# VHH binders against UPF0313 protein MJ1155: the designs that were tried, part 33

Target 1, 273 residues: UPF0313 protein MJ1155, of Methanocaldococcus jannaschii (q58555r285to557)
Amino acid sequence: GIVPVQFSVVTHRGCFGGCSFCSILHHQGKVIQNRSERSILKEIRKLLNHEDFKGVIQDIGAPTANMYRMGCKKGLADRCPKNCLYPEPCENLIINHKPLIKLYRKIRDIVGDDVRVYVRSGVRYDLIMYDEEYGEDYIKELSKYHVSGRLKVAPEHISKKVCKAIQKPDGRLFKKFLEKYREIAEKVGGIKEVLPYWLIAHPNCSIKEMIELAEFIHKNNCYSRQVQVFTPTPMTLSTTMYHTGINPITNEKVYVPYTYREKKIQKAICLYR
Below, E stands for the ipSAE of ESMFold2; O stands for the ipSAE of OpenDDE; V2 stands for 0.75 times the mean of E and O plus 0.25 times the DockQ between their complexes.

## First folded at step 21 (VHH; framework vhh_vobarilizumab_d1)

Design aa4 (from x1 with S30D; at its last look DockQ between E and O 0.07; V2 from the best seeds 0.00; counts 0 for: pae O 2.7 > 2, placed apart)
Fold by ESMFold2, look of step 21:
Structure aa4 (fold): chain B 273 residues (1-273), chain A 123 residues (1-123)
Amino acid sequence: as target 1 above (273 residues)
Amino acid sequence: EVQLVESGGGLVQPGGSLRLSCAASGFTVDDYYMAWYRQAPGKGRELVAGIYSEGSTSYADSVKGRFTISRDNAKNTLYLQMNSLRPEDTAVYYCAREGDWFFTGPDFGMDVWGQGTLVTVSS
């Protein structure tokens, strides 16, 4: 066709993230389906021999790139009503970046230094922060070898009210991640730039919360043009909040930005620099 | 018709040795991560040793220095040499192959299991 052939490799499917707006649960499920190293490396060897291969593997990824071999150690995530990560990680959740670090190293060994291998799928920064044993090593590997331009993360927001509705950590943890990531990336000579993805106009996100986000962005130097406007999709908690004005988990009333004009204002605030 | 068949189990005195064999059919053993697991009565299955397609190996801490995993490609067979056996090594030993796709959970990512071979270490 009219676009260049791009080469990407999927490492796993599914997402146990539990974000209220996310529709991935309709399609892939909460239990992580992994590929073996054998399967992934075999695919990489094949693509190296492809006549259209130009020396770049665009993405070693998944819906969330750093969930490889993670998840409920009991395998029960699809049957369990609890959120695996919010408000804090379940005791049965495997959070360990060693398998990904090992995989990245084996890929680099096979393809050699002349082939570029990137992770363009976003990572969950909270998993990195929760991984006491290998989180820092993952930052080293990722920032030094596998970031193209800026590391893609999806904090969505930083306000406590909005992040509670989304079921993600708020700006306190994200600030700590930014500091840790930048320090480690600088030390190893890696890419220290972070590209946050923001979600505006989500339930509980008023103009006040957008001003809070804009202030956070300026204080922490994490500006991004990656801004999405919340759109209700079928079968998500966020869509229930949008239509009912009530968070079905907490039974609390939520603010809903209904008008196109307010959504435009929120976007303008988010993009201000 | 992928199959794994273990053999070589038996009764052994403490300090003794056994060699377990795992004959594979329907696939090539050096093309997959292969592992030995064991299950003592009333306990869950646990990893004993693994060998990666490229030949690197790993061992549970409890067996390091006493057990050796290996393979023979001509016979398409995986081995576990067990030396200095202890009563705590008493278990059913299983040969297993890692699947190309697997769920995170209690099955350790193994898509093919043998029926097991019993090793009893007792006076």
Scores: ipSAE 0.586, ipTM 0.834, lowest interface PAE 0.9, mean pLDDT 90
Fold by OpenDDE, look of step 22:
Structure aa4 (fold): chain B 273 residues (1-273), chain A 123 residues (1-123)
Amino acid sequence: as target 1 above (273 residues)
Amino acid sequence: EVQLVESGGGLVQPGGSLRLSCAASGFTVDDYYMAWYRQAPGKGRELVAGIYSEGSTSYADSVKGRFTISRDNAKNTLYLQMNSLRPEDTAVYYCAREGDWFFTGPDFGMDVWGQGTLVTVSS
């Protein structure tokens, strides 16, 4: 079929997520480089006047959609080896969704009610949970005005063992997020559906952990079709684990599913319903 | 028109304090990375302090603990509080705005400069 013209706006570069399997850190760095609000709004105005514009802005996004105007209050992100979010958020990390909410509202004011503005880039749900002041407001804005179909989030896994290897929060936090998001979305008449990305066959993920994930998915009524099998990529912590069988940070042995058969089984377990 | 105007410079004794101001027009200061530079006689221009749009700050080692960069968005003004001034701090101080990387790419730099304000530290 014909690929439609896509109108997307980039809000920033960089990512301080520190996920073990992700190479974005090496490409764009941990420092969030924000576009000026003026620049973004100017581009929005230009898009509105484009002859091929059909009334939809496909994405207001970045590697992580909700890191806009966040970062290290000490300005150390470019030379700090620490993971900013794991095992807990760094005390120096500014987690504030207010600037992004403001930006969304200004954009909506400019485009009017007949234009849809979506956020299709991945959202860090944990950042929302860590923002006690503006996290819920962000959910209200997203669910009511900026989600098309399903909210894209990437818990990757829920098992403590796997999440330790991935350097993400475990299923406890994600469960809390799901409950909060669904509650707020319902309250404001927004989109309640969530699209979680799942990563399987990662170091430390055995059949046991996949059963745990499957049970979680069922119990919390999660969508399970968005599944990726871990593939080693250069210059990542996960790749090191894969080749060594050891977590180099903790010096603990990690289980590594190497066989194609096991990978298929894990995928089947995740997709089973 | 986009413009930066520095003020607050002057003569001060060693150990004294000054507060520089940089009034911005044509743009909002908290939308950009802003910085103070200085140029001493016979020397090159050097970075003194910077403030990111999210509010994080950075300082040159030579001024760390003595200088503080801040901003007032309501006044659209950038500030440099200078304490414990030393003769080696004598220079023309400039405020500057970093260009938007979206337009300039990864090699973006400071695209707007003020006229500068002279700070002289002498007994």
Scores: ipSAE 0.027, ipTM 0.462, lowest interface PAE 2.7, mean pLDDT 91
ESMFold2 (binder alone), look of step 21: mean pLDDT 83; pTM 0.835
OpenDDE, look of step 21: ipSAE 0.018; ipTM 0.288
ESMFold2, look of step 22: ipSAE 0.525; ipTM 0.813
ESMFold2 (binder alone), look of step 22: mean pLDDT 83; pTM 0.835

## First folded at step 22 (VHH; framework vhh_vobarilizumab_d1)

Design bb1 (from u3 with S30D; at its last look DockQ between E and O 0.75; V2 from the best seeds 0.56)
Fold by ESMFold2, look of step 22:
Structure bb1 (fold): chain B 273 residues (1-273), chain A 123 residues (1-123)
Amino acid sequence: as target 1 above (273 residues)
Amino acid sequence: EVQLVESGGGLVQPGGSLRLSCAASGFTVDDYYMAWYRQAPGKGRELVAGIYSEGSTSYADSVKGRFTISRDNAKNTLYLQMNSLRPEDTAVYYCAREGDWFITGPDFGMDVWGQGTLVTVSS
C-alpha cells in the first residue's frame, strides 16, 4: 500500500489492561506482540525518504503506547483467569519502560534534531507509577521530546465505585501521577499539560459519581473535552453489568444510567468549566 | 542459510576461564539484539547476557562481574568471556538472535538459535 500523509509507526499489538469495557481482547488479544528495534528503526528510515514526509512522525504508538515489551513473563495472559493489573499488578507481570526509552532515543538519533517525533497514542499512567526503576525517566522523555500539546492518558474515571467496576485504579493514584508528571515536566522544561480521556455513564456512575469527577477535575486542573459516553459492546464485562445490573465478579448490584436524559446530564457535568 | 554456530565449550576447573564463540552467517551480527542463553540438565533455558545493535549490554545477576559479552563485526562473531567459573555454570550454552516480531513471554523473542556448546565445570 500507499504510505499515509501523516506518518506513524506501530511498536506492538495487544493490551493486558483488563478494562471491563475494552474490546481489544476480541481484536488483538492480551499477550503483547512486539516488534524488534531493528524492524521499527528500518521503518523509520524508510519513511524519512518518502517524498511527502514533512519532518513530523505523528505517533510512535499502539493500542496502549507504553506496553512495549511488557506483559506476562510466562506468556499465560490469554488463558489466565486473573486480571493482570487489578486489583494490583501480578507478580509475573513485566513493567519496565527501559526498552521504550532506549527505542525513543535511537529514533531521535536517526531522525536528527529537526524532525519531531510524537506519542499521540494514550499511555497507561498506572504502569508509569508502578515502574519504580524507569517511570521517572519515561516521564522525562515523554514531556521533553514526545508530547506535541498535552499528554494523552486514559483514567476514565476517579470514583472508587466506578473504577472498581472498570477494574482500574481510582483517583488516588491518578492524583499522584498528575503531581509527579507535572513536577518532572517542569524540572526538565517539558510539556506539563495532561489530556485525560473520560468515560461517563458507565455502570456504577450516577449523577453523584459525576459530581465527584467534576470536583476532582476542578481541584486537580485536569480539564478535558475528551469525553465518551459508555455504549454497550458485545462480549465485555461492562455490557453484562449494563444488561443485568449486577457485577458478575463481585456479585454486587450496580447502578446503571439507562436514560438518554441522565447520560446528557452526566456529559454536561463532565464538560462544565 | 541463516545460521549460528557456537564453539569453545569444554571441561574447565572451578575458578577457570573459557571463551565461547558464535559465528553468524546469512546476516550481520551487529544489526540485531544478540544473546547467550544456557540450559543446565533438568532446568529451563535462561538468559545469560545480551548485546544490542548499538553496543549496550545486559547480564543476568548470577554472572555479573564474571562474564562479558562482546562481538567482532569484521568476523561477524559474538563472544562470551567467562571468568571465575563455578560448578553451577555447567550448562549447554546457546547463541540466539532476536526476531522481528515476538510475544512477551517464555519464548525470549529469539528466532534463530545455535545448536549449543557444552561447558562443564568440575574438578
Scores: ipSAE 0.382, ipTM 0.755, lowest interface PAE 1.7, mean pLDDT 88
Fold by OpenDDE, look of step 22:
Structure bb1 (fold): chain B 273 residues (1-273), chain A 123 residues (1-123)
Amino acid sequence: as target 1 above (273 residues)
Amino acid sequence: EVQLVESGGGLVQPGGSLRLSCAASGFTVDDYYMAWYRQAPGKGRELVAGIYSEGSTSYADSVKGRFTISRDNAKNTLYLQMNSLRPEDTAVYYCAREGDWFITGPDFGMDVWGQGTLVTVSS
């Protein structure tokens, strides 16, 4: 069949996530490049008048949907080797969802009630948790007006050992997020369903850690079908760990699942119901 | 060429008033978010007031009720009316335009800046 015209709007470029396996740092960098509200709204108005517009804006997003107008307050991200979020958020990192909430509301005001505006780019749940002032408001807006089907988030894993290698928060924070999101979504009549992305067979992920993940998924009623097997890509920390068997940051040995058999087993464990 | 030029700064007594102007060239002020910033001696630059393209305004808490940001589209000029001035208002005042693309950081998303005008409030 004919692929329908997709209408999506980019809000910003870059990502300061610092995930060990992600190559986006080398493509777009840690510096967040933002679009003004003027620019975004101007594009929205053009989309509304397009002859092929069917009343749906597919995405208001970026590599990470909720990094709009966030980033290093000192403007040092382009020359700073530090991970901005791990093991804890940098004190110089601006984490504020207010600008993004305002943007969503202005867009809704322009398009009207008959037009749907979705956020289909991945959301960093940890940024929501770190934003004590506006994190919950963001959940309200997102769940009520901008989620189609399921909220896309990428915890990748929950094991402390694996998350250390990936340089993401472990399952404790993700569990708190799930509870908060579901509670707030229920209160506002929003979409409660979450789509977590899982990464398996990453350095430091053995069968033991996969059992831990499976138990977490079961206990917290998580969706488990979105699974990716780690594949080394050039110029990533995870790739270095894969080839050396060592975490170059800590100089600790890491377990690496190399065999196809183990990868299949890990995937089966994740998908088991 | 895109340019902003501030004027109207000077010495004023506490409780006095002053009106700053910012003449824009190369673009239309009502198409953009425009703002006034200030930098006091030994302090960082701070937002004073902003005006959105649709005409809505915002103010820092420290100047709310005393300062008014406005624009004259015909003259393509931004204004800052400052009333009930205080010694702590002493600073170099800058007008600026928000760019369509901007980097998160110390420039506050503004891509065009004026040279600044000094406001001194002293008895």
Scores: ipSAE 0.599, ipTM 0.822, lowest interface PAE 0.4, mean pLDDT 93
ESMFold2 (binder alone), look of step 22: mean pLDDT 83; pTM 0.825

Design bb2 (from x1 with S53T; at its last look DockQ between E and O 0.14; V2 from the best seeds 0.00; counts 0 for: pae O 10.4 > 2, placed apart)
Fold by OpenDDE, look of step 22:
Structure bb2 (fold): chain B 273 residues (1-273), chain A 123 residues (1-123)
Amino acid sequence: as target 1 above (273 residues)
Amino acid sequence: EVQLVESGGGLVQPGGSLRLSCAASGFTVSDYYMAWYRQAPGKGRELVAGIYTEGSTSYADSVKGRFTISRDNAKNTLYLQMNSLRPEDTAVYYCAREGDWFFTGPDFGMDVWGQGTLVTVSS
């Protein structure tokens, strides 16, 4: 069959997430390069007039949807080796969802009530949690107007041991997010469903950590079908750990699941209902 | 350095075809709305064709059915295939990037332009 024309708009480039397994850092860099509101809105207007437009903008997004207008207040991201978010957000990192919320609202004003505008790019839930002033407002906007089906988030894992290796927050923060998101979504009549992405068989992830993940998924009623098996890619910290068996940052030994059998078992544990 | 460089222009007879190329450097063309403009002698610059970030395309009514805008992501190059050329298509053709990417900079709109390539359609 013929795939219908999709209409998506890029809002920015770059990612300061610093995930150990991700190669985006090397391709797009840590500096967030933003499109102006004017540029984005012009593109929206053009899309509305396109002969094949069917009333749906599929994505207003980027590598990470909610990094729009965020970044290092000192402008050092291009030459700073530090992870901006791990183990805690850098004091120089501007985390503010207000510009993005304003953008969403302006887009909705332009397209009208009969047009749907979705965010299908991944959302960093931790940034929402770190934004005490506008994080909840962002949840309100997303859940009520911009989520189709399920909110895409990427905790990757919940075990402290695994999260240390991938340089993301552990399950404690994600649990808090789930509770907050569901509560707010319910209040505003928005989409409450979340689609978490899970990464298994990463360095430092053994069967023990997978059991921990499975228990978390069950206890918190999480969707578990979106799972990926770690595959080493060039120029990533995770790949270094995979080949050396050592975390080069901490100089600690890490467990590495190498066998196909274990990978298969870990996947089965994650998908088990 | 961010740059666009057009090529492929020249003299062609009515009914002929040309393919223009626009080589981009310093950025990825698929991340931006890209467009071809043209400026005929004594006239203003006008939009000819555009390609959106998701790959959909649009055309001016005057070139619809005759021109095709496309891109090669591997080559980071924008193209304009021009068929059934007419004398009124004679112009300098420019490729341009829309989407003024910045960290703290101003809004440029169509912020990157090529030098242009001349297309002359004459018997």
Scores: ipSAE 0.008, ipTM 0.231, lowest interface PAE 10.4, mean pLDDT 90
Fold by ESMFold2, look of step 22:
Structure bb2 (fold): chain B 273 residues (1-273), chain A 123 residues (1-123)
Amino acid sequence: as target 1 above (273 residues)
Amino acid sequence: EVQLVESGGGLVQPGGSLRLSCAASGFTVSDYYMAWYRQAPGKGRELVAGIYTEGSTSYADSVKGRFTISRDNAKNTLYLQMNSLRPEDTAVYYCAREGDWFFTGPDFGMDVWGQGTLVTVSS
């Protein structure tokens, strides 16, 4: 049979995440380019009139859905040598989910009760945790209205060594996020299930670190088949680590899983149930 | 022709009040995020207040509780009511309209600016 037409709306372009493996800066840039509410809502109104529209907006987002109107308040991210989020958020970084919460509410008001509106692109859970003022309200909005199935997040790993190489928070913050998200989702009658995306065989990720990840997944009930094997791509810090065995930021030696056999073992460990 | 024209600036004593107006032509004010900015001598422009299409507002911390942004759709005019004025509020005040695409940064993505109106708060 014919595959249904799916409707999605992009809210912004770019990513200030600073992950060592990510080439988004090469293609989109670190300075977030936003659409105005006016532009987004105009597109939503057009979608409602489309002959193939069946009452579902599949995604309101971007590759990182919760960076809308966030970023460096000085506009310097593309020229700044510092990581905006690692090890801690920069003083000049706008982290505030209020604009996105307002946008979601305005979309729901326009489309009415019989249209479903989802965020299927992934969110950065650390931004939610860092937003003391609106992070919990964002969880309420997402879990109650905008999650289809499971909330997509990209922790990549949980081991301290691996996450340092990636320049993302480790499992301590992710565990706190899982607890907070599930508690709030339960309270508002929302979808409490989380779907983590894992990146295996990244520099510093040995079999030991994969066992650590598998234990974390079991203990915290966050099973996922969303597993990607690290592939060295041009113009990334992770690719430099892959070829040199050295983290160019810290000058520390890193373990690199080069062999296909080890990568297969890591994948099997990650997927073990 | 898309235009913004500010008026209502002047000299006022500390603690006083003043209302700025921004007359818009060539577009409907309520269809856009609109904002007031100010520029003190020798300083860059800074955000003062904004009003969204649905009517919600935001304010810089330095003016919260003292300034009120509003609009009159029948007159297609944006307002800034300024109460409890201080000498540090002395600046040229500009109204501005948000563009459809914009970068996060110091200019907040404004694509139309008025000419400005001077507010002087002095004993």
Scores: ipSAE 0.482, ipTM 0.809, lowest interface PAE 1.4, mean pLDDT 89
ESMFold2 (binder alone), look of step 22: mean pLDDT 84; pTM 0.837

Design bb3 (from x1 with D107G; at its last look DockQ between E and O 0.01; V2 from the best seeds 0.00; counts 0 for: pae O 8.5 > 2, placed apart)
Fold by ESMFold2, look of step 22:
Structure bb3 (fold): chain B 273 residues (1-273), chain A 123 residues (1-123)
Amino acid sequence: as target 1 above (273 residues)
Amino acid sequence: EVQLVESGGGLVQPGGSLRLSCAASGFTVSDYYMAWYRQAPGKGRELVAGIYSEGSTSYADSVKGRFTISRDNAKNTLYLQMNSLRPEDTAVYYCAREGDWFFTGPGFGMDVWGQGTLVTVSS
């Protein structure tokens, strides 16, 4: 039928995530470009008066929703050869959810109780875990007011070998996040459900690693139909691994699942309930 | 036309006080995050103090307790009261307005700058 009008507001552009497969650099860049609170709130006030507005702001977001006012305090991410988050967060990286919590509260004050405001863009769970000052407050705010259905997160995988190739934390940190998020969301009466995005057939992901992921999904009850097959895109580390069979950062040989048959099997394993 | 004009700089002995003014035209200062920056010879610009649209303020550690940012909405003017001045406070002081878009990092994010006013602290 007729496609309904969806109202969303962008808070920032860019992503300093450093994932080996990520092509965000082609579109927005690594240095976070933020909107001012004034600009965001002005757009929201205008949106409230739109003739087609039906009381739902679908997304207050960005490619990674929780990078607002975060990034390199030196402003050098676009020229720095280091990964900002892997293997551990850079000492110069601003990780602080206070500005985003403040923004959400100001939005709710403006729109009132009759308007629902959601974050449907995915969040980086590792940033939440790294922010010991405001990470838990962000979970409270997000789960209570801003999640529609399930919180979208992008762990991609949980196997140590695969996550090393992706340059993301492995399942040990994700398990801790799941436990913390669910506990806090329950206590504040928020949405406890998490929707992970899984990436299959990435370099180093064999059938063995997919079985490991499937076991993790069952044990931790984090089922998702959000399953993407790795596609080599220009100018990414993952594409280099795909073509060469070597991780250029570690100089280690990597397994590459080339065949359609293996990719289909990996997908079936990932979707098994 | 949007413009910021600083005034009130000058020569002051250590321990003295100055009040800087920043007259704004073409926009309302209380609608924006406004800030004072300074630039000492041979150094980059650094944030000194900021005031948010709702009135909350923030300060660099080096000036905390000595400097006060304020505004007069009727005069559309931003102020920086500087007390207990030290030779290290010698710099050109700029007022600035936060843009609708800005990059994370030092010296990024301000879309309107004044021309600056020189503050010299020496015996």
Scores: ipSAE 0.379, ipTM 0.764, lowest interface PAE 2.1, mean pLDDT 88
Fold by OpenDDE, look of step 22:
Structure bb3 (fold): chain B 273 residues (1-273), chain A 123 residues (1-123)
Amino acid sequence: as target 1 above (273 residues)
Amino acid sequence: EVQLVESGGGLVQPGGSLRLSCAASGFTVSDYYMAWYRQAPGKGRELVAGIYSEGSTSYADSVKGRFTISRDNAKNTLYLQMNSLRPEDTAVYYCAREGDWFFTGPGFGMDVWGQGTLVTVSS
């Protein structure tokens, strides 16, 4: 069959997320390389005039959609070994969604009301929460104009133990996000549905932690079907933990679910409704 | 090979009904968010209805109460039941699958589209 031409626009490269299981850091680095607004808008205009354009821009994105114009204010990210976001955001990290909101609005002004502009790239919900000044405005713009189905976010897990291994915030922050997002989306008439991605059988994730996740999912009415079983990939911290049974940063022992049986059980627990 | 093939379009009078089908191959429709889009002459493509993997549905305000999106898992087919059709519903209708950026990477969006089927509502 004929697949229509997809139209997506890259806004930046890089990711300073520092997730233990992710290899993006090794591919693009954690320094955010931003395209100029002029360049992005020029590309948008070009897409609008393309003969195969069907009125939908599939994505305005990057490895993480909402890292546009963010980064280390000291310019040290390329030689700084620490995680910029975990366990807490670095004081030198610029977290400001205003430039991205401005970009979205300019794009909408150019394309008009008959053209849909979606954000399909992953959004870091924690960055939204950390942005006290413009985080809510970003939710308004995103939910009202740029989400087609469900907002895709990747908490991965909610257990403190597992999140420590993954180097992401735990369920307390995600719960706050869910409440805030749903409230704001409802107020502006936007898409309030959220699609959380879950990662199971990661180092430090036992049946106990999966029960905790299942309870969280139920209590907060989360979608649970988008689940992935951890698989070691080259050059990641999680892979090191998987093979050694040790967190190399803390030198603490970590539980590792190795057996297929346990992985299957964990998946079943996550999907149970 | 992953693909979507729409069928069921045609000419219908105002107030009439039509049922569109979207046959999927190469993947399971119930594993994905699926949607119907439409593009009227001289206008951009717009979302009409969506069905989530868990089975919940959403609709554009313009079609609420008139259109129903559904799927048959055994047939691996997506449907759009259109009732009380209006001239303003005239468009090419497309079915699409939302790509999973978690597995494939960012920037895919609706990564599989059908060829479209024309629906004309006219007296």
Scores: ipSAE 0.008, ipTM 0.273, lowest interface PAE 8.5, mean pLDDT 91
ESMFold2 (binder alone), look of step 22: mean pLDDT 83; pTM 0.835

